# Designs tried in a protein design chat: VHH binders against Ubiquitin fusion degradation protein 3 homolog (ufd-3). Part 34

Target 1, 271 residues: Ubiquitin fusion degradation protein 3 homolog (ufd-3), of Caenorhabditis elegans (g5ees6r586to856)
Amino acid sequence: PLVPVPDFYIIGLAGKGEKAIAKLKELNEKQDAFQLNPDQINGLEELFVLPTSSNYSSEVTQSAFEMSLQWPVEHLTPVLDFLRIALTHHSLNSYFCDRERGQELVGRLIAILVSDPADVALKVLVCRCIANAFSHPVGRNLFASTELSTLAPLVVRQVLNEKTVLQMSAATALANWSLALLQQSEQCEQLGPKEDLLRAILNGIESVDSFGYLGEDAIIRLLQALVTVMWGDASVIRLAKNRNIAQIAARLKDAVSNDSGKNIARDIVEM
Below, E stands for the ipSAE of ESMFold2; O stands for the ipSAE of OpenDDE; V2 stands for 0.75 times the mean of E and O plus 0.25 times the DockQ between their complexes.

## First folded at step 19 (VHH; framework vhh_7sr4_2)

Design i6 (from m2 with S56R; at its last look DockQ between E and O 0.80; V2 from the best seeds 0.78)
Fold by ESMFold2, look of step 19:
Structure i6 (fold): chain B 271 residues (1-271), chain A 120 residues (1-120)
Amino acid sequence: as target 1 above (271 residues)
Amino acid sequence: EVKLVESGGGLVQPGGSLRLSCAASGFTVVDYRMGWYRQTPGKQRDLVADIYSGGRTEYGDSVKGRFTISRDNTKNTVYLQMNSLKPEDTAVYYCATGEEVLYDKTFDYWGQGTQVTVSS
């Protein structure tokens, strides 16, 4: 079954990262204060060779990210590409998503999305970093504690972009977020976070007349996020109903031909 | 490690149908552009069909209306349904994966291909 989200989604590497490596080296030559040395570059390259299940971590690789994340935003594409892979490794996830460094990371991701860069690749990679941060407990805890009033609306806006890869990356991040908050509420009841995520999603999509331009897989992820954040929670369900969730679900259902998507939309109405 | 394994090729009569499969491992097909390309010996590979992250599809002009690309995310597999086959569809068909907006539009990985032969 697709709902609630069964496991955290991971956006993995579909190659050996040769393009990311070449671009990193090119942009590295433009850096003055934060130029990486060869050992640091080699440390980053190892991330594209190791399996996703590897518990990889090295101080050289940590330092490479600490340096290169300070590059100008227009040079961050390869850095974020390495980072979203790094976040799939338990030790690097734990390092970058801890309480202090994690707050800096979230602030950087917010700054990039607020700047609304012309390069859609930056927005895609920010959403992939957010999605992959949920692959390990420290990343989940970071985003479950983040200020939802700022970052979540920015991610929701990306779901509505014309580029389907950005739609998909953003919707996947929201689906993982919903699952993390659902799991957190099972451990203890905390008022607000699930309602805040639901409000962010609904605020962003309630005025959309037709979702026909969205890719079907992105719509399914968005439906998964909605069902998952409401799952088994009467208070969140009442909020959704007061915000006309049935009408929104019907508009999403109209945009899919896939039975899985139609079934999830009907589940929302029946909740 | 990324792997793409094509299957379903073979010999078929003109007007017939085949369904090609591309089983992927090491990544999830829904997150990336997946494509089918074909090649006759001595020529460059021609676009047959692309399916993008999020589900958008595109087709080469010569196959529109006859071929359909699709994806089964639960099996991590991409399909090419080929109907109304013609002798000029004879080629090795390759599955490929790549990024859509990062760096450039070249494909990052290719399968080994499956032969389709349309002949009486």
Scores: ipSAE 0.676, ipTM 0.839, lowest interface PAE 1.3, mean pLDDT 89
Fold by OpenDDE, look of step 19:
Structure i6 (fold): chain B 271 residues (1-271), chain A 120 residues (1-120)
Amino acid sequence: as target 1 above (271 residues)
Amino acid sequence: EVKLVESGGGLVQPGGSLRLSCAASGFTVVDYRMGWYRQTPGKQRDLVADIYSGGRTEYGDSVKGRFTISRDNTKNTVYLQMNSLKPEDTAVYYCATGEEVLYDKTFDYWGQGTQVTVSS
């Protein structure tokens, strides 16, 4: 079994992104104040064709994101899709997730998650961005901060959405989040962030009577997140037990036919 | 780069079974919609089965009850178990993937295809 989370998940199709590029260009034509120039568009296009290992970065690409992230929320779909890719590159990850810019990014992501009416596509992309931000240390540090206590509950809410693709994306974000906190705790004994994430997850799911509407893969990923955040931490485990984690794990287990998922649930109970 | 490679096709008698495999690379199959299509010369490509992120499945009417689409996440592979095969099932079978909720929500990537022939 893959317990705890063995490595950070990365979400994305390694393709040319023709549809994303087309949509970006289409929406760019509608922009008044923050329209991208041809060089900026080209800088973004390159992200779809380059492997993540290339560590691509340019001032033009950075400026393109700075401009396009200011677009109306309803126009952000292609922008976030490109951002999802950008965050997997070390330099761009550092640029967007560092200090003030990182906080601004988190603020923007939160705004999208709480936006009404709900746009499933945007929420999926937000979760994918969060997940992919954990590809590098600066992103890990950003989202491992206790300052993100508002974001964690919002991501947990997305796990419970009726759309399985959103469930999966959100669960993946939580799994990466859990792994980042686990790794940090191994370096420095900080109990707060892990407890906060666990509380956020439990607060979101403890009232769910049946998880049958969740995709099995999302449940498994959620279970991975839970077991990972609890891993080797007596305090966090105690907190979980006091919050009836065994009963919650049992309900999750009942919704999974896959033996791997069942095993993770059992592991949680046995902690 | 996204790559899909089909295998498992061949010649089988009516009533027989085949299992097709689609090995994926360049992405994680659990994150995206995966599908099997089939095509005969001169005809349009038809959806046989698809599996969504999360595990929901859909089937063409002609194959319901006989075919099963599944996924092995550890192998990053999608399968099509074909039972009770009929001559009408003869076609080139293609594996595909694409975004489920973004843009036009159609499949964007395709494999090279594998030939399935059902004949006595």
Scores: ipSAE 0.871, ipTM 0.933, lowest interface PAE 0.6, mean pLDDT 93
ESMFold2 (binder alone), look of step 19: mean pLDDT 80; pTM 0.805

## First folded at step 20 (VHH; framework vhh_7sr4_2)

Design o1 (from i1 with G98D; at its last look DockQ between E and O 0.85; V2 from the best seeds 0.76)
Fold by ESMFold2, look of step 20:
Structure o1 (fold): chain B 271 residues (1-271), chain A 120 residues (1-120)
Amino acid sequence: as target 1 above (271 residues)
Amino acid sequence: EVKLVESGGGLVQPGGSLRLSCAASGFTVVDYRMGWYRQTPGKQRDLVADIYSGGSTEYGDSVKGRFTISRDNTKNTVYLQMNSLKPEDTAVYYCAKDEEVLYDKTFDYWGQGTQVTVSS
């Protein structure tokens, strides 16, 4: 079944990363401070060939990110592309998402989204980094416990972008976020986080008259996020109903043609 | 390793239909730009259709309204439904993948192709 989200989605390897590597090398030549050496570049390249099940751990690769994340924001696209891969590896996820480094990482991602860069690739890769952070427990803890009132609305805003790749990346991050919060609430029933994520989503989409411009895959992923955050929780379901979820689900249903999307939208109404 | 395997080509009569499949491994098709191209001897490869992450699609002018690109994310497979086939559609059809659309618009990975022949 598609709901609740069955497993965390991972936007993983898609080849040897030749475009990302070429762009990184091009931009590296423009750096004065924080220029990467050949060993650091090689460490990043290895991320594209190593299986995610490997116990990848490299101080050289860690140092490559510490240097390149300090590049100007207009040069960060390939850096974030490598980072989203790094976050799929347990050791690197644990390293970057620990308490202090994780707080700095979240702050950087917030700053990029707040700046609303014209380069849509930066926003896509921020959402992909967030999505992939949920692939391991330290990343889940970081993003599930971060200040939802700040980051979550910024991610939701990206679902409404005209570019379907950004819609999909953002909706995937929200789906993983919903699953992480669902899993946490099943272990410890503390009030707040699921309601906060649901409110952020609804605040962002409730005024949209028609979702017809959204890609169908992105709509299905957004529906998955909504059902998952509400799953089995009467308090969250009541909040959603008080916020007119049935009419929002109907508008989403009108924008999909396949049965999977229509069925999820009906599930929301019947909850 | 990225691998793209086309199938479903063959001989078909004008006005007929054919469905091409591209089975992908080594990545998830929903996250990337996927495309179908075709090549007639003596011509360059032409875009037939592509599908972007999230589901938006583009079509070449000569196939618009007749062909449909789609994907089945559970099978990690991209399809090209070809209706109202004409002799001019005769070509080798290639499945292609853009490694990362965020950097440029070129396709980096290609299948070996499947022959489609439309004749009476």
Scores: ipSAE 0.602, ipTM 0.829, lowest interface PAE 1.7, mean pLDDT 88
Fold by OpenDDE, look of step 20:
Structure o1 (fold): chain B 271 residues (1-271), chain A 120 residues (1-120)
Amino acid sequence: as target 1 above (271 residues)
Amino acid sequence: EVKLVESGGGLVQPGGSLRLSCAASGFTVVDYRMGWYRQTPGKQRDLVADIYSGGSTEYGDSVKGRFTISRDNTKNTVYLQMNSLKPEDTAVYYCAKDEEVLYDKTFDYWGQGTQVTVSS
C-alpha cells in the first residue's frame, strides 16, 4: 500500500555518474582557494562505484566534501549530487548529519534554497539530499530538530515550482519527513513536530486554486506526505480538518488521473 | 546495472495504433527523465517524446496529438502510445534515460530498439 509511506524513498545511483564526475572535474579546474587534489577527486568518484548498502567511510572523501562545499554556489551542482549519494551511506550520513556538522549542512541547504537567482538544478539536489538524509537515523534526527520551522516551508515552496523534477524531489523529501515523524511519534508521543510539518505544508498549498500544473507523481508524493503525517493521530487530523484539508484534498484529487492518487486523496478526506 | 528493454514494435497499417514498452531495471524511472527516440537508416535519432521526473512531458512536433508517453512506476516501465500512425512514423524506436536538469540534456543509456513499420 502507498499509505502510509511504506518506506523511505531513496534517490540512489543510476549508472556510474559519468556526467557528475566530468562536471566536478571541470569546475574543480576553476577553483582558486578550494581546489581538490587528485586523491580527493578519487575519493568522491568512489561513491559512484560502491553500492548504496555499503558503509563507506573515508577521511579523504570527507575532506573533499568539506573543501568543495565551499565553492561558489553556482559551482555546487556536482558537489551536491555527490553529497546526495554520500548521505545514503551510514558512516557519511552520520558524519554530515551529526550535531554541529548537521546544523552547518542544514544552513548550507537553506542558503541554496533561498538564493537568488534560483537555480533549479541546485534546488533539486538540495531536496534530494534532504530526502536521502532520511535513509539513516542520524539524518532523521537532524531534520526532526528545530530547523523544521525554517526548512519545511522552503521545501514546500519547491513543490509548487513550475518544474516537475523539482516538485517531485521536494515532495519526496516531505514524504520521507512525514514518515520519519510518524515513526518517531510511535516511539515517543510528540505531537509538535507532526503538527508543524502539516502546518508548513498546508500554509504553502492552501491558497493554490488549481494543482493542474503539478506533475501527477509529485501530487501523489505530496498526498502521501499529508496522509502519513496525519496517520493515526487524532490531534493532527483535527488540525488538518480545521484547516479545510478536505477541500485541499479535493483539489489535489482533481489534478490527478491516477487512481492511486485519487484513492489517497479519498483516504485523507475520510480520516 | 542500468538496463532498458523495448518491446511492442511491429507492422501496422496506416491509421493503426501501437503501444511500446520500455522495461527499466537498475534504477527507478520516476527519478529520471525518460525518453523515446526514433531513427531511420542513415539519419540521426530524433526525439519523439520524453517524460520528466514528476510527470511533465514533451513531444516532437510531428507526433504531437497522436503519441502519448506515460509511466507505470509500479512496473518501472515507460510507455509510448502511438495512435493514428503514418508511414513516416516507420523507424526503430529507442528508449533512453537521462539525468535531467543536473547536467547536459543528453541521454546516458539506451535500449536495443524496437522496429515500427507502418505500411499498407
Scores: ipSAE 0.854, ipTM 0.932, lowest interface PAE 0.5, mean pLDDT 93
ESMFold2 (binder alone), look of step 20: mean pLDDT 81; pTM 0.813

Design o2 (from i1 with K105E; at its last look DockQ between E and O 0.70; V2 from the best seeds 0.00; counts 0 for: pae E 4.4 > 2)
Fold by ESMFold2, look of step 20:
Structure o2 (fold): chain B 271 residues (1-271), chain A 120 residues (1-120)
Amino acid sequence: as target 1 above (271 residues)
Amino acid sequence: EVKLVESGGGLVQPGGSLRLSCAASGFTVVDYRMGWYRQTPGKQRDLVADIYSGGSTEYGDSVKGRFTISRDNTKNTVYLQMNSLKPEDTAVYYCAKGEEVLYDETFDYWGQGTQVTVSS
């Protein structure tokens, strides 16, 4: 049988961040406006050494992000690397994903994806920030209120990129998004959001003839996002059937050899 | 804190099999390039097998068709199944974690190694 994503994924909580810190300091020296002071840099450094369970936040660290998020887009890679970790801390998630700052953040993430930068790292980190925003309720609420028709298709496009790390980061963001919408619908009746996410995914992948170039784990993660958004919901399942989900799932099944991935795809085909 | 703990090494006869395990903590193996390398005394470490974040694999020429890298994401563990072992496979085998693609693709963390010895 079909099974949903069991827990929200958190991406990139590994290492001491030495290269991210070094790159941030290098690029900081090149800023004409919005240069960080030493206390602000120290506040950012703490993010890479604190455990996931920490409820870290400080006004200095908040100000460091407010300043460095204004850097030119070509200098944002280390800033977004710190931000994806910050979003795993409850207080910083609540701060950056509130209604006003959250709308500004989503707008900036959209702008980066629309620009389609040659540097894949920016796209990877945008997807990882989106995925990690689902770690806490304020981030989940932000994306529940966000216009799915704009951001979701941009994330889906990243699943089809040639770089496997981008495929995986984008598929993980979609899986977390699916789970957040599923959990929200289980608490109260909401119509439309799950259908909107399903439409965005299917619009992006329905014309792909073969998924053989995608990494197997990214395919499995995408399949799990699809299962999660359809879980126990006749209207979402009906929409998927009308959009030829069985044929799409068969093409995804052809691209995996792992038993778990084949079983998930087979269950979708037989719905 | 990143930690890589290898196990499964030992003495085996030519033609035999071993399975090496690398238990990882402090990060999620699926998000990174993971690899197995081996080293004989006085020589550089040689690629044995890599697995990339999307599941693609790469093998050293001398082990193609005999060794298989895999991972179990629920256990956060990377495996190396070694079949048809030869005396030339005798080495210390290291599990390695690649750096994030964002800054550099070199390997930045290594385990302590596990000895594999293929002899009578």
Scores: ipSAE 0.035, ipTM 0.335, lowest interface PAE 4.4, mean pLDDT 84
Fold by OpenDDE, look of step 20:
Structure o2 (fold): chain B 271 residues (1-271), chain A 120 residues (1-120)
Amino acid sequence: as target 1 above (271 residues)
Amino acid sequence: EVKLVESGGGLVQPGGSLRLSCAASGFTVVDYRMGWYRQTPGKQRDLVADIYSGGSTEYGDSVKGRFTISRDNTKNTVYLQMNSLKPEDTAVYYCAKGEEVLYDETFDYWGQGTQVTVSS
């Protein structure tokens, strides 16, 4: 079943990362203050040869990210692509998402999302990083505790972008986010974060008259995010109903031909 | 390991239909750009259709309205429904995987291809 979200979605490795590596090296040559040395480059390349299920950790790799994340924003594409992969490793997830480093990371991601004009590629990668951060507990805690009021609306905004790859990446992040909050609430009765995420989503999409320009896969992920954050929570469901979730779900349903998507929309209405 | 395996090709009469399948492994198709290309001997590969992450699609002008690209995420498979086939559609059809917006928009993995022959 698709509802609630059964497991965290991970955008993992698909190939050897040849393009990313080539681009990284190219851009590295342009760096003046934060140029990576050969060992650091090698440390990053190792991320593409190790399974995402591995617990890879390297001080050299860590230092490579610390250096390269300081590059100009227009040069961050390969860096974020590597980071996306890094965040799927337990040790690296813990390193980047822990406490102050995590906050710094979130700040950097936010800065990219609010940049105008921002490269669609960067926004896609930011969303993928967020999604993959949820692959481990430290990342889950970071984004669950982060000011939902700032980051969540920014991610929701990306769902509504004209590029379906960005829609999908952002919706995936939201789906993982919803699942993390659901799991947390099952452990501790904290209603605030779920309500905040729901509000952020609804605030972003409630004014959309037609979702026909969204990819069906993105809509399905969005529906999953909605139903998951509402799952089993009378208070959150009530909030959703008061915000006309039924009408919103109906519009989403109309934009989906896939039966799975339609079923999720119906489930939302029947809650 | 990334792998793409095409199937569904064959001989069909003009006006007939075929459905090609591309079974993917080693990655999740929904997260990537998937495409169908076709090639005849001595000519370059031409884009037939592609589907982007999230679900948007594009078609070559010669196949628009006749061909439909789709994806079954549960099966991690991409399809090409070919209707109203014409002799000029005869080619080897290839499935491909690529990235969007990142780096270059080229495809980085290809299947072995499947022969489609449209003839009376």
Scores: ipSAE 0.861, ipTM 0.934, lowest interface PAE 0.6, mean pLDDT 93
ESMFold2 (binder alone), look of step 20: mean pLDDT 82; pTM 0.827

Design o3 (from i1 with F107Y; at its last fold request DockQ between E and O 0.91; V2 from the best seeds 0.83)
Fold by ESMFold2, fold request of step 22:
Structure o3 (fold): chain B 271 residues (1-271), chain A 120 residues (1-120)
Amino acid sequence: as target 1 above (271 residues)
Amino acid sequence: EVKLVESGGGLVQPGGSLRLSCAASGFTVVDYRMGWYRQTPGKQRDLVADIYSGGSTEYGDSVKGRFTISRDNTKNTVYLQMNSLKPEDTAVYYCAKGEEVLYDKTYDYWGQGTQVTVSS
């Protein structure tokens, strides 16, 4: 079944990364500070070769990210593309999502989204990095402990973009976030995080008259996020009802022709 | 390893229908631009249909209203439903995978193709 979200979605390996590797090398030659050496580039290239089950990490690859994440924002597209994959490896996820590096990573992702770059690719890759951070426990813990008032609204804003790839990437991040908070609440009661995520989503979409421009897969993913964050929680369900969730779900249902999407929207109303 | 395997081609009469399938492995189809292209002997490949990550679609002018691209994310498979087939639809049909906004927008990977022949 699609709800609650059955497992974390991962935007992982999808080929040999020839275009990402070529762009990284091109932009590396433009760096005066933080230029990567050949060993660092080779370390990054391993990310497009090794399966996530290999649990790849090396100090050379860690240092490559620490340097290349300091590149100008207009050069970060290939860096974020490599980071998206790195976060699917347990050891690299644990390294970058630890308490202190994780705060720096979240701050960088916030800064990119706040700058609202014209390059849609940067926004897509930020959302994919967030989504993939949930693939391992350290990344889940980072975002479960992260202040939701800043990052979550910025991700929700991306769901409303005209490009369906950004809609999908953002909605996937929200679906993973919802699942992480649901799982956290089943281990121990956490004060308010599910309500905060729900508020961020509803604040971002409640004024939208029609979702007809959204891609159907992105709508389904957004519906998955909503059902998952509400799943089995009377307090969260009550908050959603007070915020007119039935009206919002009806508008989402109207934009979907697929029976599974219509069923999820109906489930929201009937919760 | 990324692999795209087309199936469902064959011989069909004008006015008939076929459904093509593209089974994908090595990546998740919902996150990428997927497309169907066709090629007749001696001609360039022509866009038939695209489906973008998130679900938006685009069609070549000659097939609008007759062909439908779709995606089954649980089977990791892309389909092309071809209705009201005409002799000019005769071609080898290729499935393709690419990006939408990263780097360049050319397709990265192609299947081996499946032959569709429309004749009476």
Scores: ipSAE 0.723, ipTM 0.876, lowest interface PAE 1.3, mean pLDDT 90
Fold by OpenDDE, fold request of step 22:
Formats: sequence, structure tokens, C-alpha cells
Structure o3 (fold): chain B 271 residues (1-271), chain A 120 residues (1-120)
Amino acid sequence: as target 1 above (271 residues)
Amino acid sequence: EVKLVESGGGLVQPGGSLRLSCAASGFTVVDYRMGWYRQTPGKQRDLVADIYSGGSTEYGDSVKGRFTISRDNTKNTVYLQMNSLKPEDTAVYYCAKGEEVLYDKTYDYWGQGTQVTVSS
């Protein structure tokens, strides 16, 4: 079944990353400060050789990210592309999502999401990084708890962008977020974070008259996120109902031709 | 390893239908732009249809209303439903994988192609 989300979505490797590597090297040559050395570049390239979600760890790779993440925002595309892959590795996830480093990373990602003019590529990668951060416990803890009130609305905003790739990436992040909170609540019986995420989602989408411009895949992921965050929780469901979730779900349903999506929306209406 | 394998091509009469399949492995198709192109010997490869991550689609002008690109995420497969086929649709059809908004938006992987021949 599609709901609740059965497992964390991972946006992992697709090929050898030739374009990403080339772009990284190109932009590296433009750096006055924080230019990567050949070993650091090699350390990043290793991420495209290793299987997704393995336990890769390298101080050189860590250093490479620490330096390259300081590049101008307009140069961060390849860096974030590598980072999304890095975050699927247990050791690197722990390194970048832990404590102060994690906070710094979140800050940088937030800055990109609020940046104007909108850079769709960067925002897509930010959402993918967030999604992939949930692949391991340290990342889950970081994003599920620390910046929920600030980051969640920003991610929800991306779901409503005109580009379906950004919609999908953001919805995927929300789906993983919902799953993480669901799992956490099952362990600690905490309701607050789930309510907060639900509120963030509803605050962002409740005023949308028609979801027809959203891609069906993005809508389905969004529906999955909504159902997952409400899953088995009478309090959260009640909150959703008080916020007219049935009407929202109906609008989402109208924008989906896929039966799976329609079924999820129907489930929400019937909750 | 990324792999794309096309199937479903063949010989059909004008007005007939075919459904092409592109079985993908080594990545999740829903996360990337997938496309169908076609090429005739001596001519440039032309876009037939694209499907973007999230579900948006684009079609070449000559196939709009007749062809439909879709995905089955459970099978990690991309499809091209071709209806009302015309002789001018005769070509080798290629499946492609690429980035949507990153870098230069070009395709980075291609299948071997499948021959579609429309003839009476």
C-alpha cells in the first residue's frame, strides 16, 4: 500500500554523475576562496562510484563539502547534487546532520529556499537533500525536530511551484518528514510535531482553488504525506478535519487521474 | 548501473496503434526526466515526448493528440502509447534519461532504440 509511506524515499544515484562532476570542476576553477584541491575533488567523485546508502566515510570528502558549501549560492548546484548523495551514506549523514554542523547546513538550505529570484535547480536540490537526510537517524532527528516551524512552510511553498520537478522533490521531502514523525510518535507518543507539520502543509495549500497545475506524482506524494502524518492519530485527524481537510482532499482528488492518488484522497475524506 | 531497454516496436498499418516500453534500471524513473525520441536515417533525432519528475509532459507538435507518454513507477518503466499512426511516424524510437532543471537539461543515457514502421 502507498499509505502510510512504507519507507523513506531516497533520491539516489543515477549514472556516473558526469555532468555534476564536470560542473563541479568548472565552478571550482572560479573560486577565489575555498577552492578544492585534487584530492578533495576525487573524494567527491567517489560518491558516484559507491552504491547508494552505503557506509562511505572520508575526511577528505567531508572537508570537500565543508569548503565547497561556502561557495557563492549561484555556484552551489553541483555541490548540493553531491551532497544529496552524500546524505544517503550513514557516516556522512551523521557528520553533516549532527549538532552544530547540522544546524549550519539547515541554515544554508533555508537561505537558498528563501532566495530571490528563484533558482529552481537549487531549490530542487535543497528539497532532495532534505528528503535524503531522512535516510538515517541523525538526519531524521535534525530535520524532524530542529527547524520544523521555519523549514516546513518553506518546503510546502516549493510544492506549489510551477515546476513539477520541484513540486515532486518538495512533496518527497514532506513524505519522508511525515514518516519520520510517525515513527517518532510511535516510540515517544509525541503529537506536537505531527500537528505542526500538518498545520504547515494545510497553511500552504488550503487557499489553493485548483491543484490542476500540480503534477500527479507530486499530488500523490503530498497526499501520502498528509495521510502518513495523520496515520492512526485521532487528535491529528481531528485537527485536520477542523481545517477542512476533506475539502482540500477533494480538490486534490479532482486534479489526479491516477486511481492510486484518488484512493488516497478518498481515504482522507472518509477519515 | 543505468540501463534503458526499449521494446514494443514493429510493423503496423496506418491508423494502427503501438505501445512502446522502456524498462529502466539503476535509477528511479519518477525522479528524473524521461523522454522518447525518434530518428530516421540521415536525419536529426527529434523529441517525441518527455515526462518530467512530478508528472508534467511535453510532446512534439507532430504527435500531439496521438501519442501519450506515461510511467509505471512500480515497474520503473516508461511507456509511449502511439495511436493513429502515420507513415511519417516510421523511425527508430529511443528512450532517454536526463536531468530536468539541473545543468544543461540534456539527456545523459539512451536506449538502443526500437524500430517502428508504419506501412500499408
Scores: ipSAE 0.876, ipTM 0.939, lowest interface PAE 0.5, mean pLDDT 93
ESMFold2, look of step 20: ipSAE 0.687; ipTM 0.858
ESMFold2 (binder alone), look of step 20: mean pLDDT 82; pTM 0.825
OpenDDE, look of step 20: ipSAE 0.842; ipTM 0.928
ESMFold2, fold request of step 22: ipSAE 0.711, 0.719; ipTM 0.875, 0.873
ESMFold2 (binder alone), fold request of step 22: mean pLDDT 83, 83, 83; pTM 0.836, 0.835, 0.831
OpenDDE, fold request of step 22: ipSAE 0.839, 0.848; ipTM 0.923, 0.926

